# Designs tried in a protein design chat: VHH binders against Formamidopyrimidine-DNA glycosylase (mutM). Part 31

Target 1, 288 residues: Formamidopyrimidine-DNA glycosylase (mutM), of Thermomicrobium roseum (b9l1z5)
Amino acid sequence: PELPEVETIRRTLAPVLIGALVIGALRGEHPEDILLDPWPVFARRVRRHRIVALERRGKYLAARFEDGDRLVIHLGMTGELRLSHPATAPGKHCHLALVLRSLRPLPPSLVDQRQRFLLRYLDIRRFGRIALLDQAGWETFTARLGPEPLDPTLDPRALWSRLRERRTAIKAALLDQALLAGIGNIYADEALFQARLHPARRCQTLSLDEVERLLVALRTVLSAAIENAGTTIRDYRDGQGRAGSFQSRLQVYGKPAGTPCPRCGTGLARIRIAGRSSVFCPRCQPLH
Below, E stands for the ipSAE of ESMFold2; O stands for the ipSAE of OpenDDE; V2 stands for 0.75 times the mean of E and O plus 0.25 times the DockQ between their complexes.

## First folded at step 16 (VHH; framework vhh_8cml_1)

Design y2 (from w2 with D31E; at its last look DockQ between E and O 0.91; V2 from the best seeds 0.00; counts 0 for: pae E 2.1 > 2)
Fold by OpenDDE, look of step 16:
Structure y2 (fold): chain B 288 residues (1-288), chain A 121 residues (1-121)
Amino acid sequence: as target 1 above (288 residues)
Amino acid sequence: EVQLVESGGGLVQPGGSLRLSCAASGFTFSEYTMGWFRQAPGQEREFVAAITRSGDSTDYSDSAKGRFTISRDNAKNTVYLQMNSLKPEDTGVYFCARGIWEYYEWGMDVWGQGTQVTVSS
């Protein structure tokens, strides 16, 4: 999942989680692959925290507690968060769950007689990560991340200046969370296509105008993806277990080479950049 | 001191095999996802493979898939990369790395010095 998927998950979970009190944690199959803390430590630490906000930073979800701590979640490749009634069986690949108490009415299908419900973390491939950070830890963590591409205060000139210092391809730079937070392989390709920039263009060769186009393209594509509940390639599910729908609007990502460009009809090309498959239109996105 | 030290690189003919090792020290090895990266001359460093903390799950680049196998021995604080059916395009310096939040380059906070792999006829 990338920025749009995580944002969708945030939006779907926020109405339920905000205000809820964590009263415990349940051990699942392999919490040790997911948690930064040992299970006993995590289970103890997470208790008695009230969620006051559900935030997103890049690809990360962060539940902010009343004391300033953050439960930070990276969903990896196949991570999923699922709300469930306490009596519901965890199913396969559930590695842990938070036990929460709601202070507001929730449907009987979700809460028991004590207003308790579960937030389960499921992850088939177990590349997700969960950690409880204090305020200082959170600040240190977020300082490593680049700005949010959807932040209206992000200055294209500043971005341009940073890009000029890089000797990598623009596609590689976009995937670097230190440059911009939240962009992955899907939306990098989509944005570059929209901006009519070759994914292999060297960062230092980009003009300010090109960077401006890129930023507009990123914002356009990411916003559209959010409005369509994210891209479901395989396993992505929002907080309600629903798939996204933006996959039907993808222009180039994942398409085989030779596929007619949706813009000009030229056969799409596929190359590898920084170990990532990159699909682009050689006509619409010229290298030179 | 936190340290990663790669070994096992060398010269091999196309179609040959190599097994890389990465010895970790100075941290609790079993608490970290580990990864392999490579960098060819004049090229960008690229992801090759990653393995979860317990070793029960792995991920590979498209180029590595089907030919390379990442594994780990937490008792020995070592991660391995078995490379089979090597190709000239696999030539480069291979780096071991420790991951915290994600196993792509940005998520890696400790790197080895690398080991040279050369595939040539």
Scores: ipSAE 0.508, ipTM 0.790, lowest interface PAE 1.4, mean pLDDT 94
Fold by ESMFold2, look of step 16:
Structure y2 (fold): chain B 288 residues (1-288), chain A 121 residues (1-121)
Amino acid sequence: as target 1 above (288 residues)
Amino acid sequence: EVQLVESGGGLVQPGGSLRLSCAASGFTFSEYTMGWFRQAPGQEREFVAAITRSGDSTDYSDSAKGRFTISRDNAKNTVYLQMNSLKPEDTGVYFCARGIWEYYEWGMDVWGQGTQVTVSS
């Protein structure tokens, strides 16, 4: 999951989670791969916390508690958060669950007679992470992240100035969460296509005009992806277990070399940038 | 002092094999995802492989998949990269790295010095 998938999860979980009280936690198969803290520490610290907000920074989801502590979740490649009735079996690859009590009536398919439901964390590959951070820890952690690409106050001139200090390919820079938070392979390829920029363009060669176009393209692609509930290639699901639909709108990402460009019909090309596959149109996105 | 020390690099002929080792010290090794990266002359450093804290799951770059195997021994605080069917394109400095939240280059907080791998006739 990239920014649009995490934001979709935030939006679909928020109506259920905000106001809920964490009354316990259930151990699953391999919480030791997921939790930064030992299980006993986690299970004790999370109890008796009321969720007052559900926040996002880049690809990181944060449930903020009444006391200012946050449960911070990174989904890795295959992490999933799933709401379930307490009687529902956990299924394969469930590594932990929160037991929550709702302040409001929810459907009987989700809550028992005591208004309890589960938030399960599932992860096939177990590259996700979950930690409790206090306010100081959260501030230290988020200070490492670049600005949000969807923040309207992000100045293209400031971004351009940072990019002029770099000699790497622009696609590699877009993947750097310290430069801009939340962009991964899918939306880097899609935005570069829309901005008509070759993924191998060296950052220091970009004009201010080109950086402005890139930022507009990023915002357009990310917003459209959020409106379409994100992209599902294989595993991503939103907070209610539903697949995203943006994959039907992808222009270049994941397409075989030779596929006709949706803009001009020229065969799409594939190259490797810093070990990652990049798909682009050589006519629409010239290097020169 | 937190350290990662790679070893096992060298000169090999095309089609040969090498096993890289990375010895970790100064931290609780089993709490970290581990990865291997490489940098060829004139190129950017690139992801090669990653392994979860338990060792039960792995990820590979397209060029490594099917030829390289990452593994770890948490009792020995060591991560390994078995490299088979080596090609001249695999030439470069190989780095071991640890990650807290993520396993791509931008998510790694401690790096080794690197070990040279050269594949030539």
Scores: ipSAE 0.577, ipTM 0.825, lowest interface PAE 2.1, mean pLDDT 90
ESMFold2 (binder alone), look of step 16: mean pLDDT 84; pTM 0.848

Design y3 (from w2 with A50S; at its last look DockQ between E and O 0.81; V2 from the best seeds 0.00; counts 0 for: pae E 11.6 > 2)
Fold by OpenDDE, look of step 16:
Structure y3 (fold): chain B 288 residues (1-288), chain A 121 residues (1-121)
Amino acid sequence: as target 1 above (288 residues)
Amino acid sequence: EVQLVESGGGLVQPGGSLRLSCAASGFTFSDYTMGWFRQAPGQEREFVASITRSGDSTDYSDSAKGRFTISRDNAKNTVYLQMNSLKPEDTGVYFCARGIWEYYEWGMDVWGQGTQVTVSS
């Protein structure tokens, strides 16, 4: 999941989670692979916290508690959050669940007679992570992340200046969460295509105009993806267990080499950058 | 002191195999995702493989998939990279790294000094 997917998950879960009280946690298959804390510690710490906000920072979801603590969730490659009735049996690859009590009416399909419901974390690959951070920990954590690409206050000139200090390819830079938070392989390719920039272009060679185009492209693509509930490549599901639909709007990501460019008809090319497959149009995105 | 030390690199012919090791010290090894990266001369450092704390979940770059296998022994504080069917383009310095939240997206906070792998006929 990238920024659009996590945002979609946030939006779908927020109406249910905000205001809810965590009353306990249930151990699943491999919570130790997911949690920063040992299970007994986590189970104890997370109790009696009321969720007052559900926030997103980059690819991270953060439930903010009343006392300022954050339950921070990274979904990794295959992580999923699922709301369920307490009587519903856990599915495969469920590693833990929060037991919550709602202060507002919820459907009987979701809550029991005590207004309890579950937030289950499922993860096939177990690359996700969950941590309970205090305010200071949260601040330290977020300081490692670059600005939000959708933040209207993000200045392209500032971004340009930072890029000029890098000796890497622009695709690699976009994947670096310290440069910009929330961009992964999907939307890096899509944004670069939209901006007509070769993924292998050196960051230091980009003009301010090019960076401006890139930022516009990022915002355009990310916003469109959010509006379409994210991209479902395989396992992505929102908080309601629904797939996204932006995959049908992908221009270049995931397409085989030789696929006609949706813009000009030239065969798309595929190269590796930072160990990841990168698809681009050699005509629309010239290296020089 | 937190430290990672790679070993096992060397010269091999195309189609050959190598097994890299990375010895970790100075931290609780089993608490961290581990990864391998590589850097060819004049090229950018790139992701190769990563492995979860328990050692039974792995991720690979497209290039490594099907040929490389990452594994770990938490009792020995060691992570391994078995490289089969090596190609000239696999040539480079291979680095071991300790992962944090963003481990598969350059979220590594500790690096080894690297071990040279050369694939040449």
Scores: ipSAE 0.019, ipTM 0.382, lowest interface PAE 5.7, mean pLDDT 91
Fold by ESMFold2, look of step 16:
Structure y3 (fold): chain B 288 residues (1-288), chain A 121 residues (1-121)
Amino acid sequence: as target 1 above (288 residues)
Amino acid sequence: EVQLVESGGGLVQPGGSLRLSCAASGFTFSDYTMGWFRQAPGQEREFVASITRSGDSTDYSDSAKGRFTISRDNAKNTVYLQMNSLKPEDTGVYFCARGIWEYYEWGMDVWGQGTQVTVSS
């Protein structure tokens, strides 16, 4: 999950989670691969805390508790947050669950007679992470993240100034969470296609006009992805268990080499940048 | 002092094999996801393989899948990369890295110095 998928999960979980009281935690298969804290510390610290906000920073989801502590969740590649009735058996790869009590009426398919439900964390590959951070820890952690690309106050001149200091490919820079938070392989490829920039273009060679176009392209692609509930290739699901639909709008990402470019018909090319496959149109995105 | 030290690189003919090792010190090794990356001359550093803290889930780049195997020995604080069927395209400096958060976002906070792998006839 990238920014649009995490934001969609935030939006779809928030109506259920905000206001809920954590009354306990259930150990699953391998919580030690997910949690930064030992299980006993985690289980004790989450109890008796009410969720007052559900926040997102880049690809990180944060449930903020009444005392300012946050449960910070990164889904890795295959992490899933699933709401379930307490009687429902856990799926395979469930590593932990929170036991919550809602003060809001919820349907009987989700809650028991005491308004209790579970938030399960499932993760096939166990690359996700869950941590408890106090406010100071959250501030320290988020200080290393770049600005939000969807923040309308993000200054394209400031971004351009930072890119001039880099000799790496622009796609590698877009994947760097310290430069811009929340962009991954899917939306980097899509934004570079829309901005007509080659993924191997060196950052220091970009003009201010090209950076302005790139930022507009990023905002356009990310906003459209959120409006379409994110992209599901295989595993991503929103907070209600539904697949995203943006995959039907993808222009270049995941397309086989030789596929006709949707803009000009030229066969799409594939190269590797920053350990990731990059798909682009060699005519629309020429290398300077 | 947190430290990662790679070894096992060298010159090998196409089709040959190498086993890389990465010795970790100065931290609780079993608490961290570990990864291998490589960098060819004039190229960006790229992901090769990663392994979870418990060691029973692994991931590979497309080019490594089927040829390379990552493993770890938490008792010896060591992560390994077995590389079989080597190709000239595998030439580069191989780095061991400690993961702290996200594997695919370059969230590795500690890197080794690297070991050179050269695949040439």
Scores: ipSAE 0.000, ipTM 0.276, lowest interface PAE 11.6, mean pLDDT 86
ESMFold2 (binder alone), look of step 16: mean pLDDT 84; pTM 0.849

Design y4 (from w2 with S61A; at its last look DockQ between E and O 0.91; V2 from the best seeds 0.00; counts 0 for: pae E 2.04 > 2)
Fold by OpenDDE, look of step 16:
Structure y4 (fold): chain B 288 residues (1-288), chain A 121 residues (1-121)
Amino acid sequence: as target 1 above (288 residues)
Amino acid sequence: EVQLVESGGGLVQPGGSLRLSCAASGFTFSDYTMGWFRQAPGQEREFVAAITRSGDSTDYADSAKGRFTISRDNAKNTVYLQMNSLKPEDTGVYFCARGIWEYYEWGMDVWGQGTQVTVSS
């Protein structure tokens, strides 16, 4: 999942989680692969925290507690967060769950007679991560991340200046969370296509105009993806277990080489950049 | 001191095999996802493989799938990369790295010095 998927998850979970009190944690199959802390430590630490906000930073979800701590979640490749009634069986690949108490009325399908419900973390491949960070830890963590591409205060000139210091391809730079937070392989390809920039274009050679165009493209594509509940390639599910729909709007990502460009009809090309498959139109996105 | 030290690189003919090792020290090895990266001359460093803390799950770059196998021995604080059916394009310096939040380059906070792998006839 990338920025749009995580944002969708945030939006779907926020109405339920905000205001809820964590009263405990349930051990699942392999919490040790997911948690930064050992299970006993995590289970103890997470108790008695009330969620006051549900935030997103890049590809990360962060539940903010009253004391300033953050429950930070990275979904990895196949991570999923699911709300469930306490009596519901965890199913396969559930590695842990938070037990929460709602202060607001919730449907009987979600809460028991004590207003308790579960937030389950499921992850087939177990590359996700969950950590409870204090305020200082959160600040340190977020300082490593680049700005949010959707932040209206992001200055394209500043971005341009940073890009000029990089010797990498623009596609590689976009995937670096330290440059911009939240962009993955899907939306890098889509944005570059929209911006008519070759993914192998060297960062140093980009003009300010090109960077401005890229930023507009990123914002356009990411916003559209959010409005369509993210891209479902395989396993992505929002907080209500629903798939996204932006996959039907993808222009180039994941398409085989030779596929007619949706813009000009030229056969799409596929190359590898930084170990990742990159699909582009050689006509619309010239290298020179 | 936190440290990663790669070994096992060398010269091999196309179709040959190598097994890389990465010895970790200075931290609780089993608490971290581990990864392998590589960098060819004049090229960008690229992801090769990653393995979860317990070793029960792995991920590979498309170029590595079916040929490379990442594994780990938490008792020995070591992560391995078995490389089979090597190709000239596999030539480069291979780096071991420790993952924090994700196993791509940004998510790695500790790197080894690298070991040279050369595939040539």
Scores: ipSAE 0.421, ipTM 0.753, lowest interface PAE 1.6, mean pLDDT 94
Fold by ESMFold2, look of step 16:
Structure y4 (fold): chain B 288 residues (1-288), chain A 121 residues (1-121)
Amino acid sequence: as target 1 above (288 residues)
Amino acid sequence: EVQLVESGGGLVQPGGSLRLSCAASGFTFSDYTMGWFRQAPGQEREFVAAITRSGDSTDYADSAKGRFTISRDNAKNTVYLQMNSLKPEDTGVYFCARGIWEYYEWGMDVWGQGTQVTVSS
C-alpha cells in the first residue's frame, strides 16, 4: 500500500476504532516477524488503552492512545487490517489481533453480546511491522520522513531546492520517503505522466516551474486515488475488506509497452529506473 | 559496534554463479529484515532482494527473480545471496543492509561496505 491506500484504510477504520477500548490481544501464527516488541511486552502495553485518534504519516498508520502512546503499523506489501466478530476463525496468516470493546453500536456481524470485536493483522509475506512508540519515539521515527505531498503548506520552492542537490532520476527521488512521504511505484508513474516529466530526468535539471507542475500532479493523482478508495492490483483492501477502484483510472502504470498513450496515442515505453519498472509516454514525457 | 561485512564477490564468466555472504555483528540479527542491494559504476544503488526476520518470505527485484536466492542463517548471524546465471549487467558492488520498518533503500539504517562482483562480457 502507498499513501492513498493507507489513507483509505485510516478513513474506513476510524469510525469503528476511535473511542474503542483495547481490552487485550490475541497471539497469532508469527507475531515475531511483525512486532518489534516481544509478545509479552506488547500484550501488556496495549491493554486498557482507549484509541483517541487514527493518524497517518506517509505509508504508516498510527492509532494514538489516550496516554500519547501510538500503535504504529506499516502494512508492507501484503499486510491487511481486518475487523471481525470474536467468534470468526482467524484464517491463515493472522499474526495478531487486538480485542476491543465498542462504546457505540456496531453491526451484530462485528460485535458479540459484550460489545467486543477484533482488529486482526494478516500478512501473507510478513514484511509489515507493528510497534508501540511513545511520543518521543514517534517524533524520532517521523523525523526521517519527508513532508506529506498533500500538505497544502508544502512549498514548491523548498522541494525544488532539495531536488537540485540530487543527480538521481526524478522517479528514484519520488520513491525516497525522506524526500516525500508516501509515494510508491504506482503513483510516481501516474504523477510523472500527468506532469509530462520523463522518469529518468535528473533531479538537478528540473526547473521550478517543472517542480510546481509535478507537485500539482502528485496532489491531483493522490487525491483522486483516495476518492476512489485506492488501487487494488492484487491484495489491497480497505478497513472494511473492500477493494479499491482507482485501478480502472490508471493512465500508465502497469500497462504493456506499446499500449496507446491515453493523451496522444504514442506507444507507451517501459524502462527500468534503479531496478524498478517505469511506464511512460516518450512523446508526452520528453527527456528534456 | 553494529557491523555488516560482505564477502564472496569476484570475477565470473557470463552464466556463472557466485554466493555472497554477509556476516552481522553487534546487534540481535534475528530482529531485522535483511536486504541485498547493488551499485554499478555511474548508477544509483538498486534493490536486489530482501528476506524476513524468520527467513520464511522473500522479495526480489524483477532483474533478480528466478536467478538469485536470498537466504539467512539466524544461528550464524549471516545472510546470503546465491547468484546464478550471471550476466554482465549484474556487475557492481553488492551491499547488504538491515531494516527495522522497511526493506527498500529508504528504510535501511545500517549498510555493509560492499563486495565487488564482476561479470566479464
Scores: ipSAE 0.573, ipTM 0.821, lowest interface PAE 2.0, mean pLDDT 90
ESMFold2 (binder alone), look of step 16: mean pLDDT 84; pTM 0.850

Design y5 (from w2 with K65E; at its last look DockQ between E and O 0.89; V2 from the best seeds 0.00; counts 0 for: pae E 2.2 > 2)
Fold by ESMFold2, look of step 16:
Structure y5 (fold): chain B 288 residues (1-288), chain A 121 residues (1-121)
Amino acid sequence: as target 1 above (288 residues)
Amino acid sequence: EVQLVESGGGLVQPGGSLRLSCAASGFTFSDYTMGWFRQAPGQEREFVAAITRSGDSTDYSDSAEGRFTISRDNAKNTVYLQMNSLKPEDTGVYFCARGIWEYYEWGMDVWGQGTQVTVSS
């Protein structure tokens, strides 16, 4: 999951989670791969906290409690958050669950007679991570992340100034969460195609106009992905367990070399940037 | 002092094998996802492999998949990279790294000094 998938999860979970009281936690198969804290510490610290906000920073989801502590979640490759009725079986690869009590009416398909429901964390590959951070820990953590690409106050000139300090390929820079938070392989390829920029283009060679065009392309692609509930290639699901649909709108990502460019018909090319596959149109995205 | 020290690099012919080791000290090794990265001269550092804290799950770059195997021994505070069917394009300095939240380069906070691997006929 990249920014659009995490934002979709945030939007689909927020109406259920905000206002709910955490009354306990249930241990699953392998919480030790997921939790930063030992299970007994986590289970004690999360109890008796009301969720007051569900936030996102880059690819990180954060449930903020009324005391300012946050449950921070990174989904890794295959993480899923799933709401369930307490009587529903957990399924495979569930590593933990929060037991929550709703302080507002919810459908009886989700809650029991005591207004309890579960938020389960499932993860086939277990590269996801969950931690409790206090406010100072959250501030320290997020200080390492770059600005949000969808933040309307992000100044293209500031981004351009940072890019001029780099000699790496622009694709590699877009994947660097310290530069911009939330961009991964899918949306880097899509945005570079839309901006007509070659993925191997060296950052220091980009003009301000080209950076402005790239930022517009990023915002367009990310917003469209959010409108389509994100991209599901294999595993991603939103907070209601539904697949995204943006995969049908992808222009270059994941397409075989030689596939006709949707803009000009030229065969798409594939190269490796920093060990990652990049798909682009050689005609539409010249190096220069 | 937090340290990662790589060893096991060297010169090998194409098709050969090497086993890299990375000894960790100064921190609770089992709390971290571990990764291997490599860098050839004039190239950007690139992801090779990662392994979960328990060692039960792994991820590989396209070029490493099927040829390299990452493993770890939490009792010995060591992560390994078994490299088989080596090709000249595998030449470079290999680094191990630790991460808490992510396992790609941007998520790694401590790096080793690296060990040279050269694949030449």
Scores: ipSAE 0.556, ipTM 0.818, lowest interface PAE 2.1, mean pLDDT 90
Fold by OpenDDE, look of step 16:
Structure y5 (fold): chain B 288 residues (1-288), chain A 121 residues (1-121)
Amino acid sequence: as target 1 above (288 residues)
Amino acid sequence: EVQLVESGGGLVQPGGSLRLSCAASGFTFSDYTMGWFRQAPGQEREFVAAITRSGDSTDYSDSAEGRFTISRDNAKNTVYLQMNSLKPEDTGVYFCARGIWEYYEWGMDVWGQGTQVTVSS
């Protein structure tokens, strides 16, 4: 999942999680692969925290507690967060769950007589991560991330200046979370296509105008993806277990080489940049 | 001191095999996802493979899939990369890295010095 998927998950979970009190944690199959802390430590630490906000930073979800701590979640490749009634049996690949108490009325399908519900973390491939960070830890963590591409205060000139210092292809730079937070392989390709920029263009060769176009393209594509509940390639599910729908609006990502460009009809090309498949239109996105 | 040290690189003919090792020290090895990256001359460093803390799950780049195998021995604080059916385009310096949060380059906070792999006839 990338920025749009995580944002969708945030939006779907926020109404339920905000205000809820964590009263415990349930051990699942392999919490050791997911948690930064040992299970006993995590289970103890996470207790008695009230969620006051559900935030997103890049591809990370962060539940902010009343004391300033953050439960930070990275979903890896196949991570999923699912709300469930306490009486519901865990499915396969559930590695842990938080036990929460709601102060607000929730449907009987979600809460028991004590207003308790579960937030389950499921992950088939187990590349996700969950950690409880204090305020200082959170600040240190977020300082490593680049700005949010959807932040209206992000200055394209500043971005341009940073790009000029990089000796990599623009596609590689976009995937670097230190440059911009939240962009992955899907939306890098989509944004570059929208901006009419070749994914292999060297960052140093980009003009300010081109970077401005790129930023507009990123914002356009990411916003559209969010409005369509993200892209479901395989296993992505929002907080309600629903798939996204932006996959039907993808212009180039994932398409085989030779596929007619949706803009000009030229056969799409596929190359590898930084070990990642990149699909582009050689006519719409010229290298030179 | 936190350290990663790669070994096992060398010259091999196309179709040949190599097994890289990465010895970790100075930290609790089993607490971290480990990964392999490579960099060819004049190219960007690229992801090759990653393995979860317990070793029960792995991920590979498209080029590595089906030919390379990442594994780890937590008792020995070592991660391995078995490379089979090597191709000239596999030539480069291979780096071992420790992952935090995610196993892409940005998520790696400790790197080895690298080991040279050359595939040539």
Scores: ipSAE 0.628, ipTM 0.836, lowest interface PAE 1.0, mean pLDDT 95
ESMFold2 (binder alone), look of step 16: mean pLDDT 84; pTM 0.849
ESMFold2, look of step 19: ipSAE 0.555; ipTM 0.818
ESMFold2 (binder alone), look of step 19: mean pLDDT 84; pTM 0.851
OpenDDE, look of step 19: ipSAE 0.591; ipTM 0.821

